# VH-VL binders against Uncharacterized protein Os08g0218700/LOC_Os08g12160: the designs that were tried, part 9

Target 1, 194 residues: Uncharacterized protein Os08g0218700/LOC_Os08g12160, of Oryza sativa subsp. japonica (Rice) (q6yue5)
Amino acid sequence: AKEEKPVVVLPPAAAPGEAPSADAAAFVRSCCDTALQADRDGSSFCYYHLLPYAAFFEGNQVKVAEVAATILSTNLWVYVDQLRKVQGGAGKGDPNLNACVDDFSVAAGENITREALQSLGRLAAAGNGKRSKEDLENAQKWIKGVEKPYNGGIGKASGCEIGYLFTYSDDLPAQKTLGYTFDTASSLINHIKL
Short names: E, the ipSAE of ESMFold2; O, the ipSAE of OpenDDE; V2, 0.75 times the mean of E and O plus 0.25 times the DockQ between their complexes.

## First folded at step 5 (VH-VL)

Design a16 (from a1 with heavy chain R100K G102H; framework fv_firastotug; at its last look DockQ between E and O 0.54; V2 from the best seeds 0.00; counts 0 for: pae E 7.8 > 2)
Fold by ESMFold2, look of step 6:
Structure a16 (fold): chain C 194 residues (1-194), chain A 120 residues (1-120), chain B 108 residues (1-108)
Amino acid sequence: as target 1 above (194 residues)
Amino acid sequence: EVQLVESGGGLVQPGGSLRLSCAASGYSISSGYYWSWIRQAPGKGLEWLARIYYRGSTYYSTSLKSRLTISRDNSKNTLYLQLNSLRAEDTAVYYCARHKYHFYWYFDLWGQGTLVTVSS
Amino acid sequence: DIQLTQSPSSLSASVGDRVTITCQASQSVSSSYLAWYQQKPGKAPKLLIYDASSLATGIPSRFSGSGSGTDFTLTISSLQPEDFATYYCQQYGSSPWTFGQGTKVEIK
């Protein structure tokens, strides 16, 4: 059996002391504002965290979504690691925590993550009007997997209600950042035009 | 500019039902956010009632779950609240409001409210 | 359910005064998931502060929030005439989301 390690890599960020061109920065701002419309805090998070990669997007919105998805995958892995440590310690026997570990572990799985990121890579390479609906659906399927714990306990049967993890908040420092990175990636992926 | 406008208030009888509307403009209720109903009885504080996620999932306060239904019509960009088996304590101003996805459960946009009076 | 109790229920203060309003939770509010709202008569509530201490967009810097666990405060460092209102705290650390009973601030 293979190790459950992240196999995802970000493109190189801007070198220290370098700033992106005004056009590259404006493109990131436009993508973030479009995807996170009336959500000013979310759009600011999107811009600030994607700006270091601005030179590599080259006017391609799908590359922006791909980098956002890569950041989400790494934050998701970190969060699952934190959940598992709590599950083995202070959270031993907590059925809500167990359900949350299960749901997030599925979304952090190597195969589904690799399939989603490879699909985004193909979408980025294809260009407008030539993009596969199946590739977009693969990326969106992964996003739906990540969002599932956020839908638990909200009008539907689920063991994972993420709000009840507040008991462990000191041991789950990645939880708030995960929400922002999920919102960023989900919104950008859902704005990909075929 | 995003706006929420409630309607459907007025005088209703105990034991009856009411259906409130919240018309949204400037943003599609199926494109993001959670959309909630909150009420405020005269001279009292605020009480959260129900919410619907932009993808459709619903959640209700436990005290009122058996009597409440939150719903929407995306083609009209409108949220609805139905409250059955009305009682005097249901007299309140009813607001619709929104909050962001995940962990951001504070309400950044509110409607103007609609008054419901339950009287025999 | 987490009950929020605000103190005082009402207060009277002069322009320029420092005003402090407290919100006490019946159990710990995780990660300081607590917001403050201002409500003027006949108007809907307006978000002032979220996550215990973050100012909402367009809110003057004279408003500040602090606290964690069960004890939270809203401070108005130099009260202005337009700050006459009722103030509510709201927790979102546990379902159901609940509000405090309100604190009415009267100028003069």
Scores: ipSAE 0.014, ipTM 0.526, lowest interface PAE 7.8, mean pLDDT 84
Fold by ESMFold2-Fast, scan of step 5:
Structure a16 (fold): chain C 194 residues (1-194), chain A 120 residues (1-120), chain B 108 residues (1-108)
Amino acid sequence: as target 1 above (194 residues)
Amino acid sequence: EVQLVESGGGLVQPGGSLRLSCAASGYSISSGYYWSWIRQAPGKGLEWLARIYYRGSTYYSTSLKSRLTISRDNSKNTLYLQLNSLRAEDTAVYYCARHKYHFYWYFDLWGQGTLVTVSS
Amino acid sequence: DIQLTQSPSSLSASVGDRVTITCQASQSVSSSYLAWYQQKPGKAPKLLIYDASSLATGIPSRFSGSGSGTDFTLTISSLQPEDFATYYCQQYGSSPWTFGQGTKVEIK
């Protein structure tokens, strides 16, 4: 474990059987459809996974991005835990798996995650005229870290090639969820208007 | 509506080279996804050839790597496949297709294909 | 490489029939990473099912997929005129990605 598990706080989710208001649900649908316009499956994932937090958003798209980023952070940590278990067992000695553990551990790390989530919190609290470009760039930097394995481990000859992790997919159940939570958070963050 | 349209196919002589194009509309190829080339010989199944990540990294079928180059031009929103040292067995319909970058290597969007016939 | 074998290679059916196509893998497909495509003459393949059982967006509910490990099935519960086509399975649980040889569904 190179990084400690980040402490993340989600707003209260809707109680079992509790339905959001029509306006709150429509807002989540609109944010997801706009951010994931060319991706119907991704838009549906976004909608159904963020819907429990609909009452929290209050018409603020940055709050939607903040909750999506918090969910991604949690799934990143779970995925890193799964990768480390494989690294200690079935994948022991695999240099690609070692590179992937390193890349995702950095992205899931306490400091980078805290900085990204704090930046999103400041953007959510500010009106358009006070939104910091630096805060948006901090969130985008974190997303690029998560994306590094998908782009062949850019900047490192022995970087993570995520496609070769297929060998371990049965031991990495968070892998599918990670993909959708990454797309959701990345798209919503990149849709934030300054 | 996102669409892919291939072009550049036709009759080519053995030993020649060919550059195929795939024009995308309704979505910027620099904004996301992996983009692949897949071919299908007449009456045969599908064969994956190459993919390019929207940020530029390229990946090739091991058996064809020495004869293929995948590239893109973001200003034209167009993907390319260059084939060299063409053989009769390269006769096929060539498709461009997209897939997500998170272990979803199934293809959710395809072009209509362009026929390449290699014969003298 | 994982070899995918589809059965039958062809079948004749009537509108309203229940059609079943199987895809057998030479080795276990990790995480049920298997997709099904429909291809009509002169057209590109169209995604129907992914992750063995997930219906792709816009695909009619008469299409369903099932299976895991080495045995996978595509079912069309009530065949429609537009369903006469060739169907292909594809595995993406192991590199290189491979496709089945296809199953042609023809009018009786």
Scores: ipSAE 0.307, ipTM 0.697, lowest interface PAE 4.1, mean pLDDT 85
Fold by OpenDDE, look of step 6:
Formats: sequence, C-alpha cells, structure tokens
Structure a16 (fold): chain C 194 residues (1-194), chain A 120 residues (1-120), chain B 108 residues (1-108)
Amino acid sequence: as target 1 above (194 residues)
Amino acid sequence: EVQLVESGGGLVQPGGSLRLSCAASGYSISSGYYWSWIRQAPGKGLEWLARIYYRGSTYYSTSLKSRLTISRDNSKNTLYLQLNSLRAEDTAVYYCARHKYHFYWYFDLWGQGTLVTVSS
Amino acid sequence: DIQLTQSPSSLSASVGDRVTITCQASQSVSSSYLAWYQQKPGKAPKLLIYDASSLATGIPSRFSGSGSGTDFTLTISSLQPEDFATYYCQQYGSSPWTFGQGTKVEIK
C-alpha cells in the first residue's frame, strides 16, 4: 500500500497562450459558482485551476468534477509523500501523525482512486441520460474517505487530528493546495445529481 | 453576503447552562467551511472553544471539552453552543466565526457576538 | 498549549507614526501560521494578516506582518485615525489555537 502511486491522467490543458472560448470559460465559472456558492475565494480557485481544461468539459458538469477529482488525487499523493518523510524523521513515533498518514494514504490509494474516477467517468459519459446511482455513491464514498482525516479526534472515525499536521508540515503550498483542491472536488462531486 | 448573528446571551446563575445560537445567512452551513465559537472575557483576550465541520464533525478545546457541545441545525442554518456548569469565569462575549478553508485555522468572518454574564 | 505574549500591552502614538507590535510564542509556531486581528470597542475582531505576512482582502497596505519561529511583528507604517484599536495575534500552527493578550493602540 505504501508503494502505491497514483495512475491518473489529466486531459490536455490548453497550450500556453491559447485561451479557451468564452463559452467554455463561462461554463467553468458557472460550475464553480454553483458548487462553491458564496465562497468567492473558493470559487475563484476552482475557476482558475480548472480553466486550463475548459475545452474538455463540453458543457458537462460531471467532467468538471472528474478533472477536479483527478487534481485532488495528485495533490493528495504529494502531500502524503511529504508526511511520510516527516514520519520517518522528526515525527517518528507520533501516533497522531501515524493516524493521519494512514487515513490519507487510504484515501490516496491507487485502486480506490481509480474506481472513483472511473465512476465519475461513467457518470460523465451518461450525459443527459440516466446516471448510475452506484457510480455516484462510489464517487461520494471516495470523497468521504478523503474527508476522514479532517474529522479526526477522540471517539471519532479517525484518530487523526488535522491540527497536528501543522506541526510537521513545512511545505505550506502543498498543504494549502490540498485544502483548496479538496474543497473544490468535494463541492463539485456533491453537486452531481442523478 | 455571508452574515453570522449570535443570540441567546444574558444573565445566568452559576451552575446553570447557556445555549447560544448563531444564525447564518447568505451561505448554507452544510455546504462548506469550518465554524467555531470563540469567547472574550471583559477586557481580556480571545479564547477558542469549539469548531464544527460543515459535514458535522466536532472538535473542542481540551480544557472545556467536558462542558461544551457544538452542534448545528441544517434546516435552520444555525449553529449552537451549549456550555454547562457555568462559572463566573465563563462570563464573556461569545462569537461565532468561520475558518477560511481547510488547513486555514484563522477566522475571516465573525458575528457581532452575544454577552453572557454568569452571576448569582 | 502555545502562549502568545504581545509587546507592548499598550502604546500611545500619533497619526502618521510608525507603530510596531510584537508577538512572542512560547514555542515555535509551525509554518508561520500566525494571524493578526484588529478589534474596536464593541466590535468583533477583524482579520488583518494571515500566514505571518499575507495581507487580508481589503486591508490597507500600511499594515504588514513579518516573522517566523517564535517572533512575529505587526507594523503600521503610518498610523491613521481609524487605526486606534486593540490588536491581537493568533497562532494556528498547533491546537488549540491561541491568541495573544492584545495590544491597545491609543491616541497620544
């Protein structure tokens, strides 16, 4: 499990200097605003991070969620890798850090991630047709798994207390990016309707 | 615009309980963010008490955990704080506030606060 | 718990003055997870600075933050009439999240 690496592929982003069409950009904006609601900063993050892939979405909101999930998966893996390094060094033997690494590692698992992304892919492929409840549940289950480390504490499902991660995380960009990408992916996935 | 409005403050006797409300508008508290209660004794600094994740998980200050309960009602879009076994030192203005994002445990949005006075 | 001690507890200054407030932590604050707030009487705190040096949205550029480890500083380059208030530092590098005791900036 510790050797698992994410095997996810993002669609091609727009080439440098190539701007998406106004309609494609507007669609991304709409999806982000709808999913993030009054969270303007979150919506902005969503928009600018997903905009490079605007041409891929073709008016399909599920594809937006799919790309967001893929990005989250990548960032999650990077973050977990950093935490594992700390776990082998300054944080060695810390039960809270261990709990967090375990939970995040599960969430970042290659098979679990692949299954979730495949479900999102099938949902996207359904288009305006009937979407599979099972696929939606799979995607939601995955994002809940990513959420687990955020819900730690005594008597909770996770032994991870997220606040303790700050003690060991010296890479603010990775940690912050994970937060933003999680909020983005979670919001978009949770906005998917059957 | 997102707004937070605290209520439920007032005079309470020692040994009693307080139940405060924080009504949110402009945003569904079940849709995102972490939400916390923070208090400030008169002329003193600020003390974080508890937080709730928009999905329902809670986290408490260790010193007050046994007396505190943070909860929410999604249908009313309202946060609650209950503090039991009140003492004089629990006299404070109580604020509800929003954490910026995950891993951002500073507070970017505050209510106006509600005063609780514990006195016999 | 991390204790934050601000210095000074109070100061008197005039409009146009450069004001510096320090916040010292009892232990190192991870990743410079420190915020500064402004509070006026009868009002809730207002976020000024986060991540030790990042200016919050809508905050004037005369406010700045610096520091790392155990020592942090809030600076007002040129004090304005509306800046007379109490200022608080807050660390969020470790739970529980804690605040300084405050620094009151008064009119000289």
Scores: ipSAE 0.017, ipTM 0.646, lowest interface PAE 5.4, mean pLDDT 88
ESMFold2 (binder alone), look of step 6: mean pLDDT 88; pTM 0.884

Design a2 (from a1 with heavy chain G102Y; framework fv_firastotug)
Fold by ESMFold2-Fast, scan of step 5:
Structure a2 (fold): chain C 194 residues (1-194), chain A 120 residues (1-120), chain B 108 residues (1-108)
Amino acid sequence: as target 1 above (194 residues)
Amino acid sequence: EVQLVESGGGLVQPGGSLRLSCAASGYSISSGYYWSWIRQAPGKGLEWLARIYYRGSTYYSTSLKSRLTISRDNSKNTLYLQLNSLRAEDTAVYYCARHRYYFYWYFDLWGQGTLVTVSS
Amino acid sequence: DIQLTQSPSSLSASVGDRVTITCQASQSVSSSYLAWYQQKPGKAPKLLIYDASSLATGIPSRFSGSGSGTDFTLTISSLQPEDFATYYCQQYGSSPWTFGQGTKVEIK
């Protein structure tokens, strides 16, 4: 059975030509620099991709993590869609590609993504109140699931050998942002304070 | 400040072994990167040797796989390269370098290098 | 394996000159997964360009990269004294990762 594309909603982005307040922009910069301290390129990616949502965050770091997770889930589903198109065309009959489509499809699954995003939403709604450790662990479990296709392809004799996906890279433009969206969401989630 | 510093190079005789170290500072090697060893013979170009993922997966150059072992010690924040059955043509500066996983195999952070000389 | 050939192997230039270095791959490099590095004598390589055309953080805008498929170019629009170095291309579109032989840029 075909897995349905997850339904995910981003908050309103700033209108074209509308700059965020200096304080709102500084908050995004601070969150990204803290979460991605040792990764200048990753911190810059985080900042520029989350800046359009700066007004939504209102000093709440969990809202920053929630938006980053939503962006990751969208990027991951776009990537799976691209993999399926290659599977039906240029990559038809390639067992390594088939294994990768399966692994990334599980990671992008509607139910696991929905549960993680709902958990982040509850953490964000708690504000400075007591945050649920269970909700944080649900989000972290999802991130580990997304990471598995990356790790499983390297040094394994069977399943997804992710290095073979470079064969199809020209047909997989979402690959260029997937690592950055993953690192951004993972780092921000792991910096949530209970 | 984020840095990688190699050590353990020196003079070794043909057939000998050597273990190189790469100490990371300013960040944790447990934080989601791959690390590679890359060498450069005097006056020559760069050659990739091996990589290790922060969760332990390793990958080697096929021509050198039987003579190299890449490893890490998270508690010491240090990466290692074991070289066995050394030959004169293994004389080179050995670098450790960091890269992001899978879609970002370019090297954004390099150590200063350590010289290995294989000579009698 | 993808073999990378740089042209020229060496060149002499003056401060202010436009310098162009090419990197040709023996087969297509997927998604323009190609990087350029600068290496000065006794020093480690330094990343300049990644994904064929993206400028690395902290690198001056006089450096630029272009190309796709099998043909890639590094350009220095106005050579500075600190730019005399050896330059290497690297592909990461397929394993094993490979480097070009290097291009030495020396003072005229």
Scores: ipSAE 0.051, ipTM 0.637, lowest interface PAE 6.5, mean pLDDT 84

Design a4 (from a1 with heavy chain Y101W W105Y; framework fv_firastotug; at its last look DockQ between E and O 0.58; V2 from the best seeds 0.00; counts 0 for: pae E 8.1 > 2)
Fold by ESMFold2-Fast, scan of step 5:
Structure a4 (fold): chain C 194 residues (1-194), chain A 120 residues (1-120), chain B 108 residues (1-108)
Amino acid sequence: as target 1 above (194 residues)
Amino acid sequence: EVQLVESGGGLVQPGGSLRLSCAASGYSISSGYYWSWIRQAPGKGLEWLARIYYRGSTYYSTSLKSRLTISRDNSKNTLYLQLNSLRAEDTAVYYCARHRWGFYYYFDLWGQGTLVTVSS
Amino acid sequence: DIQLTQSPSSLSASVGDRVTITCQASQSVSSSYLAWYQQKPGKAPKLLIYDASSLATGIPSRFSGSGSGTDFTLTISSLQPEDFATYYCQQYGSSPWTFGQGTKVEIK
């Protein structure tokens, strides 16, 4: 009944006190500023959370999107774990919480996540003009799936009503960063050039 | 340079309707986020009116729900606010504003505002 | 609806002063989902603080926020000439998202 935890691997992060090269840092700043234009808080979040991986990117914007997607996947699964703990405790017997656990579990699940990350890996390996439109569409489909729990009111039956989750917010710390990790991954994926 | 520019304001007769536009440039409204309309009567505070999710779900202020319609046209990269049965108290500067996906309904990008005056 | 009441409604201050503005909610604001905005005449509001205490990018460190539950505070540690403006709190812990009445900070 429960979805499997995604198998995700981040590249090695810089050690504490290790600074990236000026060129590598400038590349991360440029990618974040371009993808999250006029979103200064989002661009700042993007920069500081992706900066530890700056040496890995090697001037390749798709690698930046791939790491952002991996961070989003991790944040989503942490959030699902927090929702399940609330479901077993403070929220026991809450039908809306049960619907939200189900919806976020599907969105965070291994099968959809693996396909998206593999598609991003193929896009990263291919040079400009050789990137598959199908691989980009697969990554974008994953982003659409991830945001499904927030897609309330578009001709859908009752499901997760996220407004009721505010009752449990003190027990859901990953909730506070979820929007930032989503915006970062979504914006970077949508700026991939084929 | 990403901007939101409101238009459609001006002098409107009581009992009429208005349709405001908010054109986004340098950014696609179909790419994400929530988009709201917020108004401010002359010399008064801010009042949130309505929001639309980029996939179309809408939420309205309870006090204005019967007179409001929020909508968008992705091909024109434009948001709309339809307000019916106009009254003198609808006189205000109308702003469109963005907020983040998830649980973040604070507003980080605002348009310049467009003035609507309801008077005979 | 959660109603937000700001205190004071207006204040007069001098450059260099410490300014404190409070925002009281009629009901508890979940997870400290409370923002502060600055608005200058003829301009749109500008985000200063979100999540009660998180400084928005590019906002000077003299601005700080604190509080939880029903009581929130915005502090300007050393008022500058560009800080004379109206300040608004806004909660997003419960729909609809509501704003306070505003606090006008005027030159003394």
Scores: ipSAE 0.151, ipTM 0.661, lowest interface PAE 4.0, mean pLDDT 85
Fold by ESMFold2, look of step 6:
Structure a4 (fold): chain C 194 residues (1-194), chain A 120 residues (1-120), chain B 108 residues (1-108)
Amino acid sequence: as target 1 above (194 residues)
Amino acid sequence: EVQLVESGGGLVQPGGSLRLSCAASGYSISSGYYWSWIRQAPGKGLEWLARIYYRGSTYYSTSLKSRLTISRDNSKNTLYLQLNSLRAEDTAVYYCARHRWGFYYYFDLWGQGTLVTVSS
Amino acid sequence: DIQLTQSPSSLSASVGDRVTITCQASQSVSSSYLAWYQQKPGKAPKLLIYDASSLATGIPSRFSGSGSGTDFTLTISSLQPEDFATYYCQQYGSSPWTFGQGTKVEIK
């Protein structure tokens, strides 16, 4: 009954030097621009990081959200691992760091992550107009778990004030991309049509 | 094309209160970002006051927390700042601004500002 | 609170000069959590640089940023007439978000 690292499955990425078809690239651009409306930096991040998987999507926006969620789960897992290392070293005894480890560990947990990704898989398979509201809500609940430290801090339900973690930024390289990977996944999930 | 427009400034008396508005257009304030109030006293630097997350969480500058309230009305796409017990040092241009979720707490969009003058 | 102190508080320079402005923090700030803004009289601040060295969209390449820890620098490689303004640094790693006091750049 030990915690195991979540099994993360991404589709094959394009090899270095390979370009997706114009149609596949345009589809990724359209999904990113739609989901991250008027957010040029966010839409660019979305496009750049999802483009290697463009051949997998086959015009299915939910597959784009599924890959984005998988990338977020990987970033979260790496981030929690980094936070735990800081907690055992430079951050030993820091109560804010302890609270942040706790909150992000829940969001990166094997069961909640697998449940969210499996829900997205079912949404992708079901097709537009036939998708379960409960599956969408389950993926969105996971997204809310990632948001929890941003709702916390002094005087809030969570003791994690994520802004204080900047002190450890050299030991937390995943922290810089976490916001963009979250925005990408969250925005794409919230644009899934049932 | 996202725009922020502040209003509600003007001349006020010490001890009074004010309620500033920030009307957003081109983006729903409930769809993303953190939304902040920042002020600038004449000849001084910028001071962050408060922020609200697109999902509703609020955060305040500790030095001003007892006198500030940030709020919003999502149906009007409008952010508000209430400042009570006004003093001369509250004279400033008040800006609304936004930044992205995550660790990107720099302000990439600002309103034009509204001047509040507290004169005794 | 993290205090940011800019140097100099003002300077005069000619078109074409290289201008350097420094920002010193009272405690360490990751280079990923420092921004620079330009503000012209009567206007709102405009983002120039984020994450210490990343150029914001639409900003000319003559602007650059560098630094880490407590010491950060904004450089204008060849000052232009439109660069007359006050410049501010801002840290955004910890609440409250704090700004430097500003550096006024006047064109001779």
Scores: ipSAE 0.012, ipTM 0.561, lowest interface PAE 8.1, mean pLDDT 84
Fold by OpenDDE, look of step 6:
Structure a4 (fold): chain C 194 residues (1-194), chain A 120 residues (1-120), chain B 108 residues (1-108)
Amino acid sequence: as target 1 above (194 residues)
Amino acid sequence: EVQLVESGGGLVQPGGSLRLSCAASGYSISSGYYWSWIRQAPGKGLEWLARIYYRGSTYYSTSLKSRLTISRDNSKNTLYLQLNSLRAEDTAVYYCARHRWGFYYYFDLWGQGTLVTVSS
Amino acid sequence: DIQLTQSPSSLSASVGDRVTITCQASQSVSSSYLAWYQQKPGKAPKLLIYDASSLATGIPSRFSGSGSGTDFTLTISSLQPEDFATYYCQQYGSSPWTFGQGTKVEIK
């Protein structure tokens, strides 16, 4: 059901006070810098948000993307839930908000998210071996679905105007986190090579 | 270092069109961010005109939508702005700018601007 | 469209002075999505503050922003020689993104 929270499982994060090894941290830094290129702020966000999971990656760049995608899925659901609340209140009847909620809800769907994450998992499991083109396409398709409301407007694929979402969101941290997390996950997924 | 350099400004007659370029260096405009054109009439404030997402989606100011086209050439790593049916009030310095990361529409990187003067 | 009105339009101050510029919106700016810019003659605007109160990278701590809803303020705690410029507020809580008319800070 579209209204159910997707079941996503993150790897164990480092306990408070437990720092990752220098090598693990350096790997995360490298992945983030590569994926976000000259976007220093984005790279920094990527680094600090993924650093708690550094021990999980074990030199596998796809695992970094997998974790980023998992985090995105969680944040997406939280944001959609907030928008739905607004949709039932101050934004009731607004066609733009409705369009945005619909698009984000589809992207946040449990099945589509699960399939994408499973594809990323398989890609990660392949390691340095041959990666499935189909799995990569599945992951890319998912992230494009998340992107859809950001590419909206009249005559566009989505009726959602992302700029109007700002008028309905009173939870700045959630909105910011979604944006940053999306760019992080999108960048990392887009840098996956076969 | 990421840099933006506008060009194409100059004197244009009323009813004509302008086509401005914004050459980006140090970063591929197809790799990230939102990019916008913003203008400033002499001695006046700033006016947002149009934006393009690094993936290609465009958005325009409602008041100017019918006259504006924002586009890009990935091979040249260049943004473009076309404004048709020029009027005297279109006289301004035109800036290209990069949005702050995260889909927020404040601007952390600007070009030096290019002056367009609309006069008979 | 959200109109932003800055006050004052211009002011004269001395080095070391505390300077306060206000920006009033015609309607509430969502999530305090307000930015401040500094612009010097012949130069592009430079980002100072975003999200009403967050200091942009590389900006001195003497700059600060505050406010919510319709009323926002930029403060320079101790004016420096390099701070004589025009300052603009900008909202990005609602499309189209709009700017204030500017406040020119001149040397007294």
Scores: ipSAE 0.020, ipTM 0.622, lowest interface PAE 4.7, mean pLDDT 88
ESMFold2 (binder alone), look of step 6: mean pLDDT 89; pTM 0.893

